# Designs tried in a protein design chat: VH-VL binders against Flagellar basal-body rod protein FlgF (flgF). Part 7

Target 1, 245 residues: Flagellar basal-body rod protein FlgF (flgF), of Caulobacter vibrioides (q06171)
Amino acid sequence: MDNALYVGLSRQMTLRRELDIVANNIANANTTGFKVEDLMVRTEQAKPAKTLDGSSPVKFVMDTGVARNFTQGPMTKTGGDYDLAINGMGFFKVQANGGERYTRDGRFTTNPEGILVTQAGAPVLDDGGGQITIDPRLGPVTVGKDGIVSQGAIRVGRIGLVRPDDLSTFAKDGDNLYRNTTNTAPQPVTDAQIHQGMLEASNVQPVIEITKLIEIQRAYESVAKMMDNTAELSRSAVERLGKIN

## First folded at step 1 (VH-VL)

Design S01 (framework fv_solitomab_arm2)
Fold by ESMFold2-Fast, scan of step 1:
Order: sequence, then C-alpha cells, then structure tokens
Structure S01 (fold): chain C 245 residues (1-245), chain A 122 residues (1-122), chain B 106 residues (1-106)
Amino acid sequence: as target 1 above (245 residues)
Amino acid sequence: DVQLVQSGAEVKKPGASVKVSCKASGYTFTSYYMHWVRQAPGQGLEWIGYINPSGGSTNYADSVKGRFTITTDKSTSTAYMELSSLRSEDTATYYCARDLYYDSSGYGMDVWGQGTTVTVSS
Amino acid sequence: DIVLTQSPATLSLSPGERATLSCRASQSVSYMNWYQQKPGKAPKRWIYDASNRATGVPARFSGSGSGTDYSLTINSLEAEDAATYYCQQYSNWPLTFGGGTKVEIK
C-alpha cells in the first residue's frame, strides 16, 4: 500500500474545505459587516492501540473546524440617515424569518409602515426586543452614540446592541446574519458606540485571501499529481516536446 | 430540528427542463454543503453535484455536466437543482442532502430530503 | 473516479445471525461512510468515517477497515435491519457510492 497516496487523498479533502472558505471570503470582501473565516485544524487524541507487550501507543487524529474573525472592519462615511456602524464589539439584533438574529451590517431603511428594517426587510430590534417605528411627520432621524433614536426632541426608541459571552457560539446564518447556538441570551453592550452615517466594511483582506487561494490551488494540484502514477505519460510528454526542466 | 423539504414529483417529456427545490430549516444554511444525489428506479445511488451556499461554489458529475445547475436562495434557505435537455435515463428520484464541510465527524450526508421523483417519458 | 464494489449483492439471513457486508475501493480511501436505505425512503447516514455510528444507530452495527477494504457488520440481525446498505467514499470528487448490499431477513 502507498502511504503517500493515502495521506494525499485525505489532504485533498481538507484542501477542498480550505478552498471553499477562502472563496467565500473573497466573494464577501465587499459585503458590509462580513467577518473573515479561516480553517481551524485541531488535534484529536484517538484511543490507544493495544499491543502484544502491553504498551499502548497513542495515536492522534487531525480534525478541522472553522474560526471566524470578529475584528472590526474599516468604517466608511456614507452620510445616510439609516446607515449605522458599531464602534466596538457588539451586534445589532434583528427579527429574521428564522427568529432573532444578529448582525454587524448596518445598512438599514424603513418599510412602508415606518419600521426600521434591514435590506431584506427584517425589523431591527430595540433594547426591549421590540420594533423601532419612525414617523416621517416628525422629521429627520438622529441616532446617538448610545443607540437612542430620536426625531427632534422625541425619543423614538433605542437600538439594542448585544454580545455573547463567547463569540464562537455565534454561527453564520447567511452572509450578514449570525445565529445564537446556545440557550444563553447575548448580553447588552455598554462599551460599544453607534455611529450614524457610517458603515462597517468587511474585515477581509483581499490580497491575503487571493494569495491563500493560489497556494491552496497549487497544493491541491501537487497532491493530485503525487497520487497519479503518470510517470510514463509525463515522460512521454517531455520526450515529445523536448527537455523543459 | 433539522429538516430538508423537497418539491413535488415532476413528469417531463424528453428535451424539457426540470427544477427541483430543497428548503432547509433548523440549522445555519451556509455552514453546510448541499449535495444532490439521484437514484434510478431499482438502481443504486449516484452523486450528481454540490453547492456551497456560502460562496456559491459548485461541482457537477460528468454524467450531468453542461445540463445541470445548482443554485441557492440564502434568504429562504432553499437550494435548487435544474436539469435541462432531459433524457429517459434521467428518470430517477432526486435527493438533496446536507454535508458539514469543516469537521471530519460531519463528513458525509447526515440529513436528507424526502426525495423528488422525476419521470421522463414520451 | 473511485469505484466501490460491494459484496454480496444480496444477503439473506435469519434473525440473530451475523451479517458482514464488504466494500472494496479501486484505490485507497481516506473517508468511508455507510448509508441504510429502506424501500421508498431516503437513505440515512449509518456509519461515518469507517467506524463511527451515527446518532440512533444500534450498537449491533459496527464498521471497520482502512485503505481499500471496508466492512459493515451486524452482530445479531433483527427484522428492522432489512434494508439496502451503501458504502460511500469521501476522498475524491466525484463522490461515489457502492452498488449496495440488500439485507433480507428470512
């Protein structure tokens, strides 16, 4: 049995996962609030193999996971009344079709009923879990750094910012939304600020991701070539075309 | 709970196109590949393609390449397959199935749709 | 493409007997899964990564093997185990399935 071939097949599968993650990062390099993902490789201890002499050698198996980098992306001034960015670690709450979801994407608008909504039409939730209704008769909206939404002197509501105790418990639910995977509700945030007229860009660094893509593709090709017993075909091609090494 | 619900049976004539939907619920749609697997009457399982809903990357089996397209609508957590230029040998039950792409313990299709029967006859 | 050959095509046994289903790959496989399919129903992932039972799979089922040779064993057959079992490799695109082994209880 060729051990290099066996290892190569396993590596091909891992590289395909890496490729998809990097491709997704590149696809979302311009997505407001998007957080870059990396493949996380872990070592898992397997059961010791029994031996005739009573010794039990330990085997380790590598497994893989996805890590999401929640570091703040660059902020861009737009001047839009409903464009909001979070400075600090916090998430907007929205009522999506699948339930309460969380996002850093502050591209908001109002629906015909005056409710503050995402681009997909999901209501943005206040600190009490209710909707925020804007009355166009009260004039332009101002959002303070503490999340208080006002029209002139009238307080309309307060945008609720939350953060989970452990960021790794937020799972992606679409490109712009996160789902809480635990039974513990995210906690209100007091150390983050909201900036009206600004949007948070993706924290993807396209040059880094494109470099990773190229490296993964080359690694995949290298592993595929290693698995091929194509020495004769390769030699035939080289002989037909002349020496190229 | 996790569920994949497919659209109803289709009867098509040779040369027509068919589009089958697979609606996901109970999990993060973009964390899993969505595979399509078909099974001709009385025959075994044949993998025909996948999509990664997160980035939209796809791969198709040679048996259907050029006639087969997989798409997703992330807002509704729905995957679609479309097969054009239908032939009698495309008569099969078509299944969607999810596959966790990052964890080795999740490799393989752990949740399947109920299947959609596509019959191609003149 | 990796070709998976399952044997026997059909296995007819009495309740309480041991069933051993074989799956042989045309080249070395890193990940082998098994699916159980009952007539008119979707397949269920039964064993993943050669030897791990999926949630809800009875302890009488066990998977083993590496490289090119894999097997699924049912230690003591019960009537509810009558089904077709498919092996499936997760090492190379395209993903491929074996032809299936039909387990019948007599």
Scores: ipSAE 0.000, ipTM 0.391, lowest interface PAE 18.0, mean pLDDT 80

Design S02 (framework fv_solitomab_arm2)
Fold by ESMFold2-Fast, scan of step 1:
Structure S02 (fold): chain C 245 residues (1-245), chain A 122 residues (1-122), chain B 106 residues (1-106)
Amino acid sequence: as target 1 above (245 residues)
Amino acid sequence: DVQLVQSGAEVKKPGASVKVSCKASGYTFTSYAMHWVRQAPGQGLEWIGYINPSGGYTNYADSVKGRFTITTDKSTSTAYMELSSLRSEDTATYYCAREGYDFWSGSYFDYWGQGTTVTVSS
Amino acid sequence: DIVLTQSPATLSLSPGERATLSCRASQSVSSMNWYQQKPGKAPKRWIYDASNRATGVPARFSGSGSGTDYSLTINSLEAEDAATYYCQQYSSYPLTFGGGTKVEIK
């Protein structure tokens, strides 16, 4: 009896999480470089208290359940000198949030000092981990497929692409950025190219996500109805037991 | 990195019991159901049961029901199967397998242990 | 119990040929999974929910089907594809597997 309600509650929580993920995907369908997310199999439960040095018990929620699909999104030609897209599996390096971060969002620009930066003002890092400085007096910038940044005959730097051995080790860190959750540095990429004047669109398929949203809503309502029916049956049984006639 | 490591081969006499372990690592043990599948020499795969480590809920195939128990030790992230009253037809390689789940795509076995050979001979 | 019948039992083909493996259920199932097993090794996830390739499965593999009839197709057979492939239903307990189709290279 209790088992049916427990299963229903667990299912509702899972569906609510899936709803949140799908809603986030839809909200980011037009976000440059965004990667679609799905729920992994997870049990969300409060852990019993852990007491250390006489400290108060602490409850933990065990929930690590989002998989991200890093498949390449469609490429859009913009013609912008600082709009860059990656063809293949790799990430730009930027200096943000107190450290090195990674992104596929190539909407770059220059700041007043001439440094190549993201829209949020974070410096884009070269293959050696330094900043790239553009001098407007030297004319237009050309970025080659190997990441070499030049102005005419002058080589300004090289945008380095990197990839972790395991993509699941990258965690979201705001502003279309990923944080490396391990102590192993991402490695240089040799099988990806940079295209100047292009941006990578989201890999979200809005029609598919909207379909999922509708089906999740129906499933959530179905589980809620099942739980209501189970509770009503329990209430009816209790009421009947209160009378002997 | 997800890994399931099973205990070593067992040789038992008819009527004995066998207990096989499956140690999980690289993920939250209580978040995924663990299944057991066996394969007799030269034969196909046979599902024999599962456990949900979070609640301890189990379900067993009729071919082993009454002789088969699946348990877990959450502190060591280990699942166990125990099969009693062994018969010659229980001779098989026993695999543990983790149940992956996608709400839309349903359930499938995404990671498998390397297998444990159990031989029942007189 | 849902019985899964795989055919043929064995397929012997040359590299570059197209292989089609069939799995028929005794009653309608909501979806079908496929596992690849090489001799002496544990099975590996291969295709889930009829048509989705697992991570690392080459694009030459595709799954299709609905209801009672499902298939796994290898568009252009490679030497590394030699294995036994099992279909599996997750629609009702007990969970059941097909008898397997062994794919051999000539």
Scores: ipSAE 0.000, ipTM 0.381, lowest interface PAE 18.3, mean pLDDT 81

Design S03 (framework fv_solitomab_arm2)
Fold by ESMFold2-Fast, scan of step 1:
Structure S03 (fold): chain C 245 residues (1-245), chain A 120 residues (1-120), chain B 106 residues (1-106)
Amino acid sequence: as target 1 above (245 residues)
Amino acid sequence: DVQLVQSGAEVKKPGASVKVSCKASGYTFTGYYMHWVRQAPGQGLEWIGYINPNSGGTNYADSVKGRFTITTDKSTSTAYMELSSLRSEDTATYYCARGDLEWLSYFDYWGQGTTVTVSS
Amino acid sequence: DIVLTQSPATLSLSPGERATLSCRASQSVSYMNWYQQKPGKAPKRWIYDASKRATGVPARFSGSGSGTDYSLTINSLEAEDAATYYCQQRSNWPLTFGGGTKVEIK
C-alpha cells in the first residue's frame, strides 16, 4: 500500500470519530448545560519497523483528543425556584457516587430529606463541601447572585462555584457531569453570578451540526476518491517503469 | 514558536522554472501537511497543492498540474515548490502554509511569501 | 470545485460603524474559515469553523452562518481593521477561497 493510501485510511478513521462526536452533539442539542465538542487529531508516521512476519516496515501513530467548547449557552427563564444558571465561567459542585463532580446543568430539585440534588439525585455542594438542606416549612427559597441560599431571613447555605486552572483537565463523566483528572483542586470563583429561575441551554447550534454531518459524508467520499486516484497513479508509474526494462 | 521562512524574490523569463523554499521550525515537521497558496497582484488567494512531509504524498490543483512539483527535505525541515514552463499569469506571491488534513481545520501558520515575477 | 462568492468587493465605512461581510458557497459546506490580509503582508488566521475566533482576534469580530451562507461581522470598526478578508472552505478538494472583501476606513 502506498503511503498516501495509509494517510487516506487514517483520515477515514478520523472522520468516523468526528461523525460520532457530531452525532453526540446533535443528540444533546436540547440538554441543559451541554457543551459542544470537536475532535482534535495529530498524526505522524513512526520510524520503519519490521513485524515478526516481515509484512510491514511502516506504522502510523495517532494522537487524538476532544476539544470541548465551554462558551456559555443561551439563558432561558423558567421561573423554577431550583432552576439555576451560571453567568460566567464556573461550575456547580456535586457529590456523585464516584466522588466530587462538576456541572453546568442547574436543573436542581429537593429529595424527600430536603437536600438540594441534581436530577440524578446527587447532592449539590456548598462552598465548604457540605450539602444544602431546604426546609419546606420555612417557605420559598431565594438564591442570590453570589450563591447565598435563603428562606426568608434564614441563610441556608452558599452554593459553591469552582473553576479549574485548565479546562482541558475536566473529563466527561456521564449525567452531564465532569470529573477532575488531576490532583489539583478547582479554585473558588468570584467573577461569576448565579441566576435563580433560569437555565443554561446547550451551546450546540443544531443547523451547524447537521451540516457538519453532511460535510463529513462528503469528506469521506473525497478521501475515497483521493485514495482511488493515488492507486491509479501508482499503477501507471509501475507500468511505465516496466516498459523501460 | 512556529515559524515558516521562505526564500527570496525571483525574477524569471517566460519558459523558465522557479524553485521556492519554505523552512519550518518550532514543531514536528512530519506531523503536519505543507500547503502552497499563490496570489497574483491585486487578486485573491488560490490553493495550488500540498505535500505530506512524512510520506512524500502530494496533491496539486488542476490549474498547475503537470508543471508543479512539491518536495521536502526532512533533515532540514524544508518544503520546496517548483513551477516549470513559466507564463506571465504565474506572476504572483507564493505562500507556504501549515495545515492539518486530519483535523479539517484551516491554515494556522503562513510563510511571509515569495514574489515570483515572470517578465520578458 | 466549490466556488465562494464574497460581497461586497469593497466596503468603505467610518470608525465605530458595524461591518458585515458575506460569503456564499456554490454548494453546502459545514466549515468556513476567514483570513485577514493587510497590504504587503501574509494572510493571518482570523475565524475558523464558522464562528471560532483565532487567538488574538478582538471580540468585536464574530463569524456566523451555515450551509451556503456565511458572514463575518465587525461590531464597531477600528482603524486597524482596514484589510482584505478572505473566506475559505475545506469541505472538499480542491481547497478554495473567496475573492475577498476589502474593508476601508473613511
Scores: ipSAE 0.000, ipTM 0.385, lowest interface PAE 16.9, mean pLDDT 80

Design S04 (framework fv_solitomab_arm2)
Fold by ESMFold2-Fast, scan of step 1:
Structure S04 (fold): chain C 245 residues (1-245), chain A 124 residues (1-124), chain B 106 residues (1-106)
Amino acid sequence: as target 1 above (245 residues)
Amino acid sequence: DVQLVQSGAEVKKPGASVKVSCKASGYTFTDYYMHWVRQAPGQGLEWIGYINPSGGSTNYADSVKGRFTITTDKSTSTAYMELSSLRSEDTATYYCARDYYGSGSYYPEYFDYWGQGTTVTVSS
Amino acid sequence: DIVLTQSPATLSLSPGERATLSCRASQSISYMNWYQQKPGKAPKRWIYDASNRATGVPARFSGSGSGTDYSLTINSLEAEDAATYYCQQYGSSPLTFGGGTKVEIK
């Protein structure tokens, strides 16, 4: 294979992967807690990112060849008793996929046993690693900014928030979940608050993603045209050499 | 001090092209998107396109697509718009505006600084 | 395209009165911004992300709203507030502006 054509094919495959990532970002622009992704090979001019309360910048993190931006998304008021949003850099803990997993998606509910669960049915864990059980007969649930879950005067548990020292240690594990890839346990956070009746929206910026989509599509077409031109030039050269010899 | 300074007024005949400049100062030019917005006399604001000065990526409104080009010169921190095949309907004041692109809810997306405007008149 | 409808088109009030400007989107949006424009001048950043005042904007201005319904309120009008105010959505391409509300002081 011609070296130029081989390089073009490799670039075309990379652009297809970038297109898939951007398409996935656009598809999840309205997904609660979704964090925007980019291909690792792309060097982006990342502006400093800060949490809603402005405590510190956050890093890009890598997940199997993609970089993920954990910058906080906009908050939307829903009024749901089990809809929770985190103000600041922290993660909910859940029991899923055979172990402890982490998420920013606070769309919770209760199962028939009264256990606080994700939409997929995974239990939400308290600060001690146990489940939180709600008795529907005791009236409405109140979740304080510190994560304490109460029904009237009765404390039923505390939702614990954690954060890894290095966000690059968190890898995507399906269903808006992250897994810890190291032996260093995430630590409890003291600078984040929980807001009941709110959900964190995606941090996808549709205008930016649509721009990337257009750029990638144009680049893909440009590479395809270069490959076609290279093939035509090679064919023409072979034809000329064949006529002479 | 952030400033966006645009070139002077232009008078063109139908079918001609016009090129307007927007010189940025007081910040790192490649850190912010630059948008172009036009306003016909007595009318409202219409977004017509943007450029990312760092990567050169552009996006244009359908109303001008095919005859509108935005470019930058990083060495002079200047953005340019060029509009070809001018029509009387292109008569407007053209503004450049800096986009504050901050990820997440703490840094919302909006146009934080605007150029003073360049009036383009298309008449026969 | 997301269409932004501003009402009223013109609002004429006396100094000290309260003004409320409405902006309604054809669908739910991520960010709603407001710009102030005086005759012969470029627009100025005024309110961003529905409710945040830009630096230098007087405390008498407040923005509110979510989803499709947004408003800009001037609690006690002053002569310097006479201008056209435009809402703008930032979340879907193409970026779009409302038609503007002209605030006049009697």
Scores: ipSAE 0.000, ipTM 0.383, lowest interface PAE 18.8, mean pLDDT 80

Design S05 (framework fv_solitomab_arm2)
Fold by ESMFold2-Fast, scan of step 1:
Structure S05 (fold): chain C 245 residues (1-245), chain A 122 residues (1-122), chain B 106 residues (1-106)
Amino acid sequence: as target 1 above (245 residues)
Amino acid sequence: DVQLVQSGAEVKKPGASVKVSCKASGYTFTNYYMHWVRQAPGQGLEWIGYINPSSGYTNYADSVKGRFTITTDKSTSTAYMELSSLRSEDTATYYCARVGEYSYGFDAFDIWGQGTTVTVSS
Amino acid sequence: DIVLTQSPATLSLSPGERATLSCRASQSVSYMNWYQQKPGKAPKRWIYDTSNRATGVPARFSGSGSGTDYSLTINSLEAEDAATYYCQQYNNWPLTFGGGTKVEIK
């Protein structure tokens, strides 16, 4: 009856959200720094899983019904001077339109003024919150594992890495960026390293996501048929009651 | 190229009936719900009903129930709304809209028809 | 029915200013959608599932909220943003829209 149709509508809404999330994962399977997403209900706890490093559980973030798996993706050697990857849990800081934002996408470049920027042109921030300026006349840049940027013997700056106390406070904000939803600034990290000439790939597994997409589509069809059957059964019940009466 | 194209404006007398069409193109018609939303002049949006083109199942808002019928013609990928016993308060622009693409987003009206103005006057 | 109350009814601001549009639901909903409508035109899907921007929507737009309280923010208004914005719930039948917030540029 009405109750069964309301339940069916709620299930269709949930399945469509799951479908969108899986489709977005597939679309971003080759996006540098992308983190795979799953739908989670607000009262469901994060599910721990062993990492390759053994002792720390995989962390999930609840953000408007979406949980992000921040498990590190594979690293690819590019040889680019401004391609940077983070080994460990940390985020680059960038100065985007509308404020400070965070990212794991290390596909950087320099603008005409020599400032280190993202592909969208947002400056990459040092550990003090300032910009990093590269002087092309001083030769090639070297980035150490601690984030120190040098040109020959000259120290240009240090790339700042930060991490929030709670990953659930980071919300997606376009351009492969995260926004801090609280007034508490992320803290500097000391247990993450930067690798120059490498990029972190997406942690999406396309074959798994495609399998989920097919399963969700089948589940959606099943719920739609259930709703249609419920409507038919309600009509049949009304007809039977009419005959008895 | 996904499109919803609606029939032209209608002027009707009180007590008459009006039938508006919405022709879909660029997608599989039976895979998406088709909704109808109206907007009185200078006012907000009001949902009035939907149809599942695959099953023919319909659901209508209480404000129009008993006077409102939604149908489809699968062979022409066209949805129709018919509103009977017209009153002055039925004067509005009527929109057809589909639920969002399943590979693209959550339940939201992603494609809208251009609108059909229905004026009820003596 | 779930009643959606939008405030303010009208926002009149200068280019570059920040606009915040509120939508309050009479009962808890899981997500909120937003539509932009310009005079004489059909509405356009603008934000869906609370915080996702539709294709072509500028980065200056953001949606947020949970439970009964949702908002749409434009962090730096531009002339092209002048329109009426409607929130909408897809949680329960009947589907309902807010009364709209008209954003106008001085």
Scores: ipSAE 0.000, ipTM 0.389, lowest interface PAE 16.7, mean pLDDT 81

Design S06 (framework fv_solitomab_arm2)
Fold by ESMFold2-Fast, scan of step 1:
Structure S06 (fold): chain C 245 residues (1-245), chain A 123 residues (1-123), chain B 106 residues (1-106)
Amino acid sequence: as target 1 above (245 residues)
Amino acid sequence: DVQLVQSGAEVKKPGASVKVSCKASGYTFTSYTMHWVRQAPGQGLEWIGYINPYSGGTNYADSVKGRFTITTDKSTSTAYMELSSLRSEDTATYYCARDIPYYDILTGYFDYWGQGTTVTVSS
Amino acid sequence: DIVLTQSPATLSLSPGERATLSCRASQSVSYMNWYQQKPGKAPKRWIYDASNRATGVPARFSGSGSGTDYSLTINSLEAEDAATYYCQQYDSYPLTFGGGTKVEIK
């Protein structure tokens, strides 16, 4: 294919990735604990290839990744005994998807057995990696800023907060859950507080994301229009209307 | 806010034609592909076709190809579907649905739906 | 055409129970959505790209699957969840929907 078509295809794929990210941000603008994402394009020059008369450096895109903004979202007061928000950088630990997972979504509840669980039924883990069991006969639950869960004078457990050394090592593993992609365990957090009766809202700014969506879509259509002006596009027209793989 | 508002119910005899409209508001009309989906009484959903309002490009399900035509009027941000040579099997509620186009050059991610237009074909 | 087979056709459960709805494709697909439709209303986008909840969808809903086998799970049914749920592939044209699973609350 000619150079113009090749450049158009590459740009279109990058815009599609950006569109996917923005669409996901918009879809999660009201999701408790959600962190806004943006496209991160990394480029570097390839090692120079030498010819008979010299060297010819090549530039290329080495990596296109997703940057997640972990900036704290606004806190809303709910008054719920099991609604928890983290003030500072840390994550709740839960037992889900066959292992230990991490989340900022503090919309918790108890199951019929009295175990503290997420809305999906995944157990919330204490600082030792065990479950936290609430006895409704012991009265109201109090969660301290240090994560200690008590009912009156009885200590029930301590909610474990952890943080990885590098936030980029956390990968999505379902809705609002993160999986550790390395063999290095996240470390206990000493500088974050838990607030009972509060939830952390999404840090998505919907107006900004909608504006990005419109601009990206216009750019994508501009690239598509330019590609439509090449002779080679006529061969690929069937592929524009559906996947054939 | 995004809204898709469809025209009112229609009752037609076999062999007649009808034109259904879908007026879009709250977004840039030409930036999103519009699809049509129908649902016969008590039945499931069936994809009918789409139009790209920017290019005017269309695609249709084989069951309606040659009888149904999808068009747009950019000045009024309205999509139309004209149903011709109507059969009793065309009796259905017809929905327009907005897609975010060019997801890998595919469409099929319906985020907003019209309220539906019931077309009844009876003798 | 890609055929989507949903099972069961009807699921009748009590509030608080767990519901699992299945969608099986006649060939491998990479893109699957779910829509919720209440009687007399237009469908609503519910789950997109197999596992992502649409804005406003309660956390008790989860989608999973890949290839030919997909499922929608409702962890703890509430009265407002009574509806017909349709899976839809957008891997290839023509776009196709499953026959639907009607969830009834006793």
Scores: ipSAE 0.000, ipTM 0.380, lowest interface PAE 15.1, mean pLDDT 79

Design S07 (framework fv_solitomab_arm2)
Fold by ESMFold2-Fast, scan of step 1:
Structure S07 (fold): chain C 245 residues (1-245), chain A 120 residues (1-120), chain B 106 residues (1-106)
Amino acid sequence: as target 1 above (245 residues)
Amino acid sequence: DVQLVQSGAEVKKPGASVKVSCKASGYTFTSYYMHWVRQAPGQGLEWIGYINPSGGSTNYADSVKGRFTITTDKSTSTAYMELSSLRSEDTATYYCAREWGSYDYGMDVWGQGTTVTVSS
Amino acid sequence: DIVLTQSPATLSLSPGERATLSCRASQSVDYMNWYQQKPGKAPKRWIYDASNRATGVPARFSGSGSGTDYSLTINSLEAEDAATYYCQQHSNWPYTFGGGTKVEIK
């Protein structure tokens, strides 16, 4: 295999990763709080030094990353007492997967014990890191724009919103959750509001993602054609040089 | 420090051949494709061909195919272009440029250019 | 061959103004690069893979686009940005360049 075909195969691997990302975006176009992802390629300065013999090329590995777009999705009015949306840059805190996790998915409910939980049953945490317990005997719950949860005149708790200094430090941890990859705790947010009876929709634009899917398919075909052309040209060059002998 | 250094200007008569060199330094020569791009006076850029120094694979633009050859000397990290049966339309500045990947990153380092003038 | 059409051919603006350069392909392409060329000099890779700035390129430059429509934007033009900018595709062989957009400072 010549070097051009090797590079073509490496590009096909990158295109497969792009395909997986776009397919996942499309699959989650209607998932509450989902944030669209795109492939990120390293900058020129991040490229490693390469050393190759003429006869023995060292494998060229492309580092592919994923960039997540945290741009706010459109708001949908549901009227549900436990449906919450964040207007602004912040995250709900939940106790899940053995630790504190973060989410923009505000599809909450109460469990039989009255604890405010996610759809998966993970407790939603207050500003102090504790659970929020709703007493059904005290009537309907009201969530203020500042996150204060009350039943009538009784303050039940305050939903804590947090934000990391660098959004790139949040990594996906299943179930529409993010984990903090650093030892620095996210900071409390004062410039975001909570809206009760609303849910944040996905920020996926389906038409754009479908267009990308078609483009990836065409790119696969283009790479395959280029690899075929490179093989033919290599054969032609070898044949011409042989005839010169 | 990566560098591509090209040979000096050439003046040729129609029907002659010209050979231009491009000496690479500061990187592994066989890890990068070497492209040739020309630019006629006052005109835009025209891609004319490449070589993969590792395998010797070449690809040429139709405008020069049949009279254009790209070769390499791995021992000196030098690429060569040879254009035969020169016409007045071949008057241009010829650039060599390296490309790390065939599909992703484009030509990141360019030679200074070699002017080739074809006149009677 | 994929034909790349750049517009406008010449763009004359004052320092501080926003410049937008367009590159349209005759068919959908997956990879688009931009090169900056000053008179008498070799081209420099400026933007690669549609939106990635090459090392040393100022933050005022951005690339965007997909499919057949690509653009290069300079959000606050400086005198040193006077040059001809070429788009280039490598989705299909042969490699092709656009005709270039000359950016002039008034």
Scores: ipSAE 0.000, ipTM 0.377, lowest interface PAE 17.7, mean pLDDT 80

